VH-VL binders against Riboflavin kinase. Designs and how they scored, part 17

Target 1, 134 residues: Riboflavin kinase, of Devosia riboflavina (a0a087m355)
Amino acid sequence: MGIRLSGCVIHGDKRGRKLGFPTANLSIAPGVELPPDGVYSCIVWLPGQTTHHGATASVGNNPTFDDVKERRVEIYIHDFDGTLYGHELNICLLTRLRDMRRFSGLDDLTGQTERDVAQSRAMLAHHALTGLLP
Below, E stands for the ipSAE of ESMFold2; O stands for the ipSAE of ESMFold2 at other seeds; V2 stands for 0.75 times the mean of E and O plus 0.25 times the DockQ between their complexes.

## First folded at step 10 (VH-VL; framework fv_roledumab)

Design E1 (from D3 with heavy chain W102Y Y103W; at its last look DockQ between E and O 0.86; V2 from the best seeds 0.00; counts 0 for: pae O 5.3 > 2)
Fold by ESMFold2, look of step 10:
Structure E1 (fold): chain C 134 residues (1-134), chain A 121 residues (1-121), chain B 107 residues (1-107)
Amino acid sequence: as target 1 above (134 residues)
Amino acid sequence: QVQLVESGGGVVQPGRSLRLSCTASGFTFSDYGMHWVRQAPAKGLEWVAWISWDGSDKYYADSVKGRFTFSRDNSQDTLYLQLNSLRPEDTAVYYCARTGIYWSDYSFDYWGQGTMVTVSS
Amino acid sequence: AIRMTQSPSSFSASTGDRVTITCRASQDISKYVAWYQQKSGKAPKFLIYYASTLQSGVPSRFSGSGSGTDFTLTINSLQSEDFATYYCQQYDSYPLTFGQGTRVEIT
């Protein structure tokens, strides 16, 4: 079931506050094989917890100048607004909802994000996730 | 419509400084990361620098690091590139360019017409 | 830095021709490639991003393809306004880098 990933929460470009969808940015180790770029329904385990939260994740590139190239996961944890900066999260990507696309402005991005979250919640409601552990 | 207008180019001697400006219109400037790209006469394109939407992050090409400083004023929809310790190899047309609003969109969808910087003795 | 190598450096073509320009990256860059058109004395014009997605307003005779290290720009049925220099650009990693350009000239 799903694709398991882990990563350390780092700061992104802080765009989520403007959109009303605060996100955690996860730095994924080099050499980890990621699924195709896109938006996914997923679940996440917070540090030290065996129960999960629903989430919506974007898989894409985040260019850096470090010698280590990174692919990053930007995750909106449903019904959670705390901070986990510097902590490691475990996630499981479940269903790919769409391809990545370019946006014509913040209203476009916000509207798409709302639709993605709604679709993610619907998909998660139909999964048998009982007993799933990090 | 989206418009980017560079200014501040000119002819200067090596070791001198210039400040380039880029004025943006037709879009919400503070939503976008911005770049400078240059093109030496009859040469290809060279990326110079990037600045995040709020100005908090910046990256520079090695050829200009330590000499050039990129900044933005979101209240005036304006970018600045301070060119210090100019060298003959900095001679180029300098373009400002816009990138996408999301972190995977680092291609340049709009370019200014450019401003010419000539560094010669 | 990731080197982008275009081929050919130039070639002559006639209106109606099918033109193919290739771009090779020095390492795997997934689909993080854009293509630009530049006419003499003008700024570059954005054509394609994510290897194959056409920018709004770009004629459908333009197409892009590729993934990994090998990418192509194709112009089907070349028009008189298409004679220009074309650049590929990677945006997988900083520093962002461009190919050296391909000039498409009138026969």
Scores: ipSAE 0.245, ipTM 0.771, lowest interface PAE 5.2, mean pLDDT 85
Fold by ESMFold2 at other seeds, look of step 10:
Structure E1 (fold): chain C 134 residues (1-134), chain A 121 residues (1-121), chain B 107 residues (1-107)
Amino acid sequence: as target 1 above (134 residues)
Amino acid sequence: QVQLVESGGGVVQPGRSLRLSCTASGFTFSDYGMHWVRQAPAKGLEWVAWISWDGSDKYYADSVKGRFTFSRDNSQDTLYLQLNSLRPEDTAVYYCARTGIYWSDYSFDYWGQGTMVTVSS
Amino acid sequence: AIRMTQSPSSFSASTGDRVTITCRASQDISKYVAWYQQKSGKAPKFLIYYASTLQSGVPSRFSGSGSGTDFTLTINSLQSEDFATYYCQQYDSYPLTFGQGTRVEIT
């Protein structure tokens, strides 16, 4: 159900905490085919747990000087404010909510993020996802 | 109204140094990653360097690595490019340019007017 | 580094013509391509990002297309203000690189 991915939480910039939506940045192994760029409703399993959390993910590319070709996945885990740096997360991307777009400023990005999260929560509540395992 | 204004260009001999500045206005400067791009006379565009929004990360083109240093002062909305050990092939108009504020948005939406650097004997 | 090869290097055209400029990347860069217009003596102007998305305020006669390695900028019904040099730029990976430019000139 959906597209299953796993990745190690790596350092990103501190934008998500500044926005009030702390995010985990995931490094996806080279050679894994990712879905089209965009914002997705998704679910995530924390390390060692079988219950899932709702989440909102951005699939895109973060250019690096070391020529890493893997797409970056940035996850905001709903109702979670901890950090999992250095740990591997399992996620399932469900519904593509929108294309990536350019923002005119931080307030524009914040407002869009709030709408994305609200839409993600609504989509997840509509689908009976209880009991899904990693 | 986004504005970027470069300064500090001039005519210098090979081996000498210059310090370029770019002053930003009309936007929250500390939200944005910034670049330098140069254009030799009658030539195309060449990316020179990037600096992250907080200055914590920097990348340089191989042609300038080890000779140029990019920095920013977010309290003064100003970028600096220190050009050391200048060579004739560094002769160009130098532009500062702004990128988007999301991590996968590295196109240049605003450019300064440019400042000319001429390196000649 | 990813090489961006533009074609043609120059193009002679009249107002009302349809102009097509191509850009080929040396490897798959998805849709991470931008296009710029540069008039003589001026800084480049941002036109298109993500291969096909027009920047706000850019006339609808400009369009972009492509993905992977092959990209196209099209100017439908060329206007007198469109005579300029056009550059593609990839932003898939560092170093960021530009095509060599295409000069669109009046015949």
Scores: ipSAE 0.213, ipTM 0.757, lowest interface PAE 5.3, mean pLDDT 85
ESMFold2 (binder alone), look of step 10: mean pLDDT 91; pTM 0.924

Design E2 (from D3 with heavy chain S104T; at its last look DockQ between E and O 0.77; V2 from the best seeds 0.00; counts 0 for: pae O 6.1 > 2)
Fold by ESMFold2, look of step 10:
Structure E2 (fold): chain C 134 residues (1-134), chain A 121 residues (1-121), chain B 107 residues (1-107)
Amino acid sequence: as target 1 above (134 residues)
Amino acid sequence: QVQLVESGGGVVQPGRSLRLSCTASGFTFSDYGMHWVRQAPAKGLEWVAWISWDGSDKYYADSVKGRFTFSRDNSQDTLYLQLNSLRPEDTAVYYCARTGIWYTDYSFDYWGQGTMVTVSS
Amino acid sequence: AIRMTQSPSSFSASTGDRVTITCRASQDISKYVAWYQQKSGKAPKFLIYYASTLQSGVPSRFSGSGSGTDFTLTINSLQSEDFATYYCQQYDSYPLTFGQGTRVEIT
């Protein structure tokens, strides 16, 4: 059932909050094998909690000069508007919804994000997730 | 139609400065990160610098770090590259190029026509 | 910095030929490779990103493949407008780097 991951919340470019989908950006330890890049339905456990939230995640890279190369997992936690900078999150990536793609503009990105979230919610309704623990 | 137009190139002596401009049209400029890429005469391509969509973050190639400064004016849909302490090896056509609006999208989908910078005595 | 090595440096071909250009990265870059076509005196044109995804408006005779360190651009049934120089580019890590180019020339 899915791929279990954990990572520390780091700074992003804040584009998600501008779009109305505030996200947690996770750095994943080197050597952890990730699924193919793409957008996933997933669930997330908040720090210190055993109850999960539904979420939508993007798996990709983050080329920077400030750190060694990082694989980035960017997560929109459904119905949660907060920040967890510096804290560790536990997640489970479930269904791959689509490949990464290029966007023709901010409206295109926003529209796709809305569809991804809707698909994620629909896919999560089909899983027996009651009682799952980090 | 996406269009990028560079200007400000010319012939200068080593140690002098130039300021390059790139004017954008046909897209929402403030949505996009932007790059400079250069090409020496009859040579390959070299990435020079990147600037984020709002100008808050910038990265430079080691060959130009400390000498070149990238900025943008989103109210005028214009990029600027200040070229200081120019060296003969900076001689190239300078292209501005558009990157994607997602953090994994550092490929260049549109390029300007380029502006020539020649550094010689 | 990640070095991108293209081969061959030049390639003589005729229309209708299948042309294969390779690009090798000095370290694992997943699929973060783009390909560009540059005709003499012009800016590069975007062809492929994410190793294999064709940019909108690019003819289907172009294709890309690979992951990790080895990448390939293939042109099936070369056309007269395809004689140009081709560059690979990695965008896994800064500094962003290009291969040295492959010239595809008329036999």
Scores: ipSAE 0.237, ipTM 0.759, lowest interface PAE 5.2, mean pLDDT 85
Fold by ESMFold2 at other seeds, look of step 10:
Structure E2 (fold): chain C 134 residues (1-134), chain A 121 residues (1-121), chain B 107 residues (1-107)
Amino acid sequence: as target 1 above (134 residues)
Amino acid sequence: QVQLVESGGGVVQPGRSLRLSCTASGFTFSDYGMHWVRQAPAKGLEWVAWISWDGSDKYYADSVKGRFTFSRDNSQDTLYLQLNSLRPEDTAVYYCARTGIWYTDYSFDYWGQGTMVTVSS
Amino acid sequence: AIRMTQSPSSFSASTGDRVTITCRASQDISKYVAWYQQKSGKAPKFLIYYASTLQSGVPSRFSGSGSGTDFTLTINSLQSEDFATYYCQQYDSYPLTFGQGTRVEIT
């Protein structure tokens, strides 16, 4: 079920908190195959826990100057406001909700994010995810 | 109406400095990452530098790293590019350009008119 | 740095022609390609991002395609205002790089 990934939480550009959707930015090791760019419903296990949280993730990249390219997964963990910087998270990407797109401003981004989260919650409510382990 | 206006170009001798400015209007400046792109006379485009929306991250082209410094003042909706140790190959029109507001969108949707920098002995 | 090689470097065309410009990246860049139009003495104008998505206000005669290393800008029926130089640009990795440009001239 789904696509399993792990990554280290790194600093993002901090825009999610400004918009009311704080995110964890995961750095995924080079050589790990990622699914197509897009926005996904997903679940996340916090460090040391076997129960999951619902989440909404975007898969893409931020250009870097190093000799090896890193891909990033940006995750809004539903109903969670904590800080996980420096920790490794386990996630499972479930349903691809949409392609990536450009936004015409923060109102556009906020509105789309609200719709993405609503769709993610709806998809997660329809899945039998109990008992799944990291 | 999105507008970007560069200033501070001029003619200088090699080894001298200039400071370029870019004043933004018609959008919430502090929400956007910004770039400098230059174009030598009758030549193609060369990316110079990027700065994140809050100024916390910056990247520079190798040709200018260590000589150019990019900064922003979000209270004045203004970008600055300090050009030190200028060389003849830095001669170009310098454009400021706006990127997308999400971290994976580094295409340039709005450009200023450019300011000319000429480095000549 | 990722090299972006445009082809052709220039060509002459007439109003109504179908124009195809190609851009080849030196490595896989997914769909992180933009296209720009530049008229003499002007700043570049944004046309296309994410390989194939038209920017708001760009006429539908423009289209983009490709993924990976090979990308195409097509102008389906060239208009008089389309004579310009066109650049592709990758935004997969720093340094952000442009193709050398393709100059579309009137026959």
Scores: ipSAE 0.122, ipTM 0.734, lowest interface PAE 6.1, mean pLDDT 85
ESMFold2 (binder alone), look of step 10: mean pLDDT 91; pTM 0.923

Design E3 (from D3 with light chain Y91W; at its last look DockQ between E and O 0.79; V2 from the best seeds 0.00; counts 0 for: pae O 5.0 > 2)
Fold by ESMFold2, look of step 10:
Structure E3 (fold): chain C 134 residues (1-134), chain A 121 residues (1-121), chain B 107 residues (1-107)
Amino acid sequence: as target 1 above (134 residues)
Amino acid sequence: QVQLVESGGGVVQPGRSLRLSCTASGFTFSDYGMHWVRQAPAKGLEWVAWISWDGSDKYYADSVKGRFTFSRDNSQDTLYLQLNSLRPEDTAVYYCARTGIWYSDYSFDYWGQGTMVTVSS
Amino acid sequence: AIRMTQSPSSFSASTGDRVTITCRASQDISKYVAWYQQKSGKAPKFLIYYASTLQSGVPSRFSGSGSGTDFTLTINSLQSEDFATYYCQQWDSYPLTFGQGTRVEIT
């Protein structure tokens, strides 16, 4: 079920907080096979926990130097307002909600993000996720 | 209507300095990362530098690192590129360019008209 | 740095021709490629991003394809306004790099 990933939460840009959707930016090790770029419904296990939270994830590119070839996954954890900087997170990407697209401005990005989160919550409410472990 | 207007180019001797400016209008400047790209006469495009939306992070091409300094003033919707220790190979039209607001899309959707920098004796 | 090699460097064409320009990356860059058009004395114009997605307002005669290392820009029926130089650009990693350009000239 789903696509399992893990990564360390790193300091990213501040756009998630500016949008009202604070995100965890996961640094994924070089060479890890990533799913196609897009937006996903997903679940996240917080450090040391076997219960999960619902989330919305973006898989894309944020260019780094040639000698540092890390990919980043940006995750908004639903109904969570803590900080996880420096911690390792385990996630499971479930349903791919849409392709990546260009936005005409910050209001466009904000509106799309709200729709993505709503769709992610709806998908998670319809899935049987009981018993799933990190 | 998105507009980017460069200024500050000119003819200078090797070893001198120039300060380029790029004034933005028609969009919320502080939401966007910005770039400088240059084009030597009758040559292709070369990326020069990037600055994050809030100015907190910057990258430079190896050919200019240590000599050029990129900054921005979000209260004036203006970019600055300080060109120090200029060399003849820095002769080019300098463009400022905008990227998308999503970090997975660093293509250049709007460009200025460019300002010419000529470094010669 | 990732080298982007365009082919051909230049060629002559007539209106109505199908034009194909290729761009090869020195390493796998997924679909992180954009294409630009530049007319003499003007700034580059944005055409395509994500290898194949047309920017708003770009005529449908333009198309892009490719993934990994090999990318193609196609103009299916060349118009008089399409005579220009075309550049590919990668945004997989810094430094961001461009191909050397392909000049499309009138026969």
Scores: ipSAE 0.283, ipTM 0.785, lowest interface PAE 4.7, mean pLDDT 85
Fold by ESMFold2 at other seeds, look of step 10:
Structure E3 (fold): chain C 134 residues (1-134), chain A 121 residues (1-121), chain B 107 residues (1-107)
Amino acid sequence: as target 1 above (134 residues)
Amino acid sequence: QVQLVESGGGVVQPGRSLRLSCTASGFTFSDYGMHWVRQAPAKGLEWVAWISWDGSDKYYADSVKGRFTFSRDNSQDTLYLQLNSLRPEDTAVYYCARTGIWYSDYSFDYWGQGTMVTVSS
Amino acid sequence: AIRMTQSPSSFSASTGDRVTITCRASQDISKYVAWYQQKSGKAPKFLIYYASTLQSGVPSRFSGSGSGTDFTLTINSLQSEDFATYYCQQWDSYPLTFGQGTRVEIT
C-alpha cells in the first residue's frame, strides 16, 4: 500500500511550528527514489512503535551547498507535538493531494496547509489500516 | 507592490570597502529568505549570497567568501552586504532578490533595480 | 557547481515568430529551473518557475517545459515588448547558477 520510505529526522527551518503544524524533516538517502513532488496523505511509525499515526507530507527540494546527494521530506504528524531529531522514522505515502505551488505569503501557506491536513485526516478516517506494519 | 531598493554603491579603489543596503516594502519581510545577485557590465548573472528568513543561516559564493558579509535587520526591513577587500572583478550591478517561503523554493520572484559598484585603480 | 548552458546565444526574430530557447544542465536537476527576462538597463523579471509554471501576470504566449537536464522556454508569437535577454536558473543545489543568457533581437 502506497510508497514506503524511511529517513533520519534532521533540523529544518522550524517554520511549521510557528504555523501550528510542527514538522519533522527527513533526510532520505540519495539512492532512494522519491515519488513526484507534491503533498501527500500518509501514515508514520514512530521509533520503536508498531502502531501508526496519521500524517501529511510534503515532497520537494531543499538544496544543500555543494551537496546534491540528499532529498528531504517534510512531515506533519497528526496529533503529535514532540521532537524526534536524530531518530529514524518509517512512513507510507498514500494519496497525492496536490501539486507543488508557490505561496503569496504566510497566510496563503497557512490556509493551504489547513486544507491539506483536513483532506489528509478525512482520507485516513475512511480507511481501515489495521495490521499495517513498518 | 513588492519593492526592493538597493543603495550604497559607488566607485572605490581596490582593497577598499563598501556597504550595500536593500530596503524592502509591500510584503512581510521576515517571512522570506533573501539573496544578492550581481552582474558585471555586459555579462551574465552571478549568485553572490543567501540569508535565511531569520538570519540564522548564510551561504556565500566561493568568489566572495571571507570578504563579504550578509546580514539583515527584520525590524527595519533591510538587508546589508558588507563588501570588504574589493577587487576589480567585483565590479558589477548588485541586486537583492526575494525567494519563496516554503518547500525551499529558491527561484527569484522579485528583484531590486540594483546598485552599481565600480572597483578601479 | 551545476553548469547551465543556453542555446542559441542570440536570435534575430520578427514580431509573430515562434522563438525557442533551450537550457541544458550538467546533471539531473528534476524541474528546479526558473526563467527570467531582462531588458537593457533593468533588473531581471521573473517569468517561469518549476520548469513550466507561469508567474502571475506573465502572458500566456510564454511557456516552459522539460525535466532532468533539458529545458525549453517558448514564446509562441513574439511581441515587440519581448525583445530582451532571457536567462535560465537552477535551484537544485548551491551554488545557484544561471545560464549565460540568450538575446532575442529584432531582425
Scores: ipSAE 0.208, ipTM 0.756, lowest interface PAE 5.0, mean pLDDT 85
ESMFold2 (binder alone), look of step 10: mean pLDDT 90; pTM 0.922

Design E4 (from D3 with heavy chain S30D S56D; at its last look DockQ between E and O 0.72; V2 from the best seeds 0.00; counts 0 for: pae O 5.7 > 2)
Fold by ESMFold2 at other seeds, look of step 10:
Structure E4 (fold): chain C 134 residues (1-134), chain A 121 residues (1-121), chain B 107 residues (1-107)
Amino acid sequence: as target 1 above (134 residues)
Amino acid sequence: QVQLVESGGGVVQPGRSLRLSCTASGFTFDDYGMHWVRQAPAKGLEWVAWISWDGDDKYYADSVKGRFTFSRDNSQDTLYLQLNSLRPEDTAVYYCARTGIWYSDYSFDYWGQGTMVTVSS
Amino acid sequence: AIRMTQSPSSFSASTGDRVTITCRASQDISKYVAWYQQKSGKAPKFLIYYASTLQSGVPSRFSGSGSGTDFTLTINSLQSEDFATYYCQQYDSYPLTFGQGTRVEIT
């Protein structure tokens, strides 16, 4: 069993593109309880699709530009290189891979992200997730 | 070693302007969003402003909004804070501070030594 | 804006004492709290982030705890270099805000 979430893709700080792991930033409605902060293997359904894609998600906090706080989920969709701004995504968080941590610089972050993605792909490959619907 | 060095503080009359600078070294400057935090004499800390890594996004405390302007020059590893229409309550030590990279926490892991701004007639 | 209320305002102590400082947020901020140490005439020093995670190089006598609205900083065996003012800071939402500070003073 996984943790189901949905949200609208919003603009982030653009750093995912710089790292080679472009992310979709999901704005989660106030009052929706997020799971513990961390990095997760997950699956995602793109708009209008019933088949899923593998993904790597981070659940954390990033104070917004306005005065109203919100919680974000940042998702790197494996093998996808497009934009989804303004679209709603449905996701299912599966395995919590690790706690959040600070990084000493971009190389540290990039190296950890590569390991997270590799671990997420490995976790997803070990289970048959065919037929799972949004 | 991460180092932040503020400059440009001084004594000015109310209503005047001052420009603060913060020069960074020991890290890749354009990977980080940056902040200004101030501390009035014998008082606590007050967050002033934030700027994104590329300078495209900025946020200000209500107490300075419309009067202060934050900018950065990533080619010179330098932050600027333009202080306009200064008031006596702006009297403080001004610190620049660094925050975390992506997965961001907005805690301040490195601080400069500060530069004093005194606004009095 | 999220108000951060520290207590006590000051704490008189001797070396070896256990010092506990609390910080209460005006709303749920999960674990998005940092703690700083500031000695007179110096810039603040980063101690703890995410409520309980020690920054690299911070002595293990420092610890943090809490989630939601109530947070603590504990110094388990106060050393002479620990006499300072301590601040909590929330980073759940803008504007970022600090507690008013707690002075840990020599008896």
Scores: ipSAE 0.180, ipTM 0.762, lowest interface PAE 5.7, mean pLDDT 85
Fold by ESMFold2, look of step 10:
Structure E4 (fold): chain C 134 residues (1-134), chain A 121 residues (1-121), chain B 107 residues (1-107)
Amino acid sequence: as target 1 above (134 residues)
Amino acid sequence: QVQLVESGGGVVQPGRSLRLSCTASGFTFDDYGMHWVRQAPAKGLEWVAWISWDGDDKYYADSVKGRFTFSRDNSQDTLYLQLNSLRPEDTAVYYCARTGIWYSDYSFDYWGQGTMVTVSS
Amino acid sequence: AIRMTQSPSSFSASTGDRVTITCRASQDISKYVAWYQQKSGKAPKFLIYYASTLQSGVPSRFSGSGSGTDFTLTINSLQSEDFATYYCQQYDSYPLTFGQGTRVEIT
C-alpha cells in the first residue's frame, strides 16, 4: 500500500504563497528511491501523532537558487494551518494524480492546485485508511 | 502573443559598459522569473543570469559574476542587464528568455530576437 | 556544472529521413531536459521539455525520449524547414547548461 517516506521540513520557495496553499517542503535522504515525478494523493502523520491527515504531494526537482541539487517532496496538508520547520514528518504517497506540467500563469497554477486538492480529498475519502499507523 | 524585444547592444571598447533592456508583452510579466542567455558568433548557447519574478533574487554565471547586474521594472514590463567591465569574450548576441513559473519547469519557452554586443579593441 | 554532450556535431540528411540526435549528461538529471531548434540568424525555438513532452504547436514528427543521462531527439520524417541546429538543455540544477549543438544539413 503506497510508498512510505520520511524527512525533515525545510524552507521552500517564497512563490508558494502565491498559490494560497502553504506547503511543507520535505528533504529526502539521497539513497531513498522516489516514485516518478508528479502529483499524488497522500497521508501524513504530524510529529508525535499516530492518526493521519490527508495531504496532496508534489514530487519533482526544486534546485534552490543557492546552487543545491536535491529532489524535493512538497506537501500541502489538508485542513492544517501551522508551522513544521525543523520537524520530521512521516508520509505515505498513495495515488498518482497527474504528471508535472507547465503553467500559463499564476491563475492557471492556482486553479490546477485547487483541482489536485479536490481530487486528493476524494481519493482519500474513498480509501479505507482507518487505523493505519506511521 | 508572447513577445520579448531586446535592445541596447552595440560596439564598445574593452572596459566600457552597456545597458541592455528587454520589453515584454502578451503575458503577465510579474508572474515569471526571467533569464539572459548569450551566443558568441558561430558558437553555442550560454546561460548568463536569472532574476526572480519580483526582482529580489538573482543568480549569475561565474563568467559574469561581479560585472553584470540584472534588474527588472514590473511597472513597465522591462528587464535590464547592466554589462560593466566588458571583455572581448563577452561578444555575443544576448537573448532574454522566459521560463516556467514553478520549480519543476526551468526550460525556455519564449525568446527575444536578441541584441548584438561587440567588444573589440 | 553539468556537461551536456551532443552527438553527432553535424550530419547531412535528406527530406523524408529519420533523424536521431543524442545528448548525454555528465550526471543523472532524471527527465529535466529541453530541446530547441535554431535556424541561422534566428532565436532558438522551443520544441520539447521534460525529455518527451512536445510543446503545443510543434509538429508530431518531433519526439524526445530518455531519462537519467542519455536523451534523444527524433525527427521521424525530415521536412525542408527542419534543417537547423538543435540544442539540448538541462534544467536539473544551476548553472543551466546547453549541449554544443547538432547541425542538420541538407545533402
Scores: ipSAE 0.303, ipTM 0.781, lowest interface PAE 4.2, mean pLDDT 86
ESMFold2 (binder alone), look of step 10: mean pLDDT 91; pTM 0.924

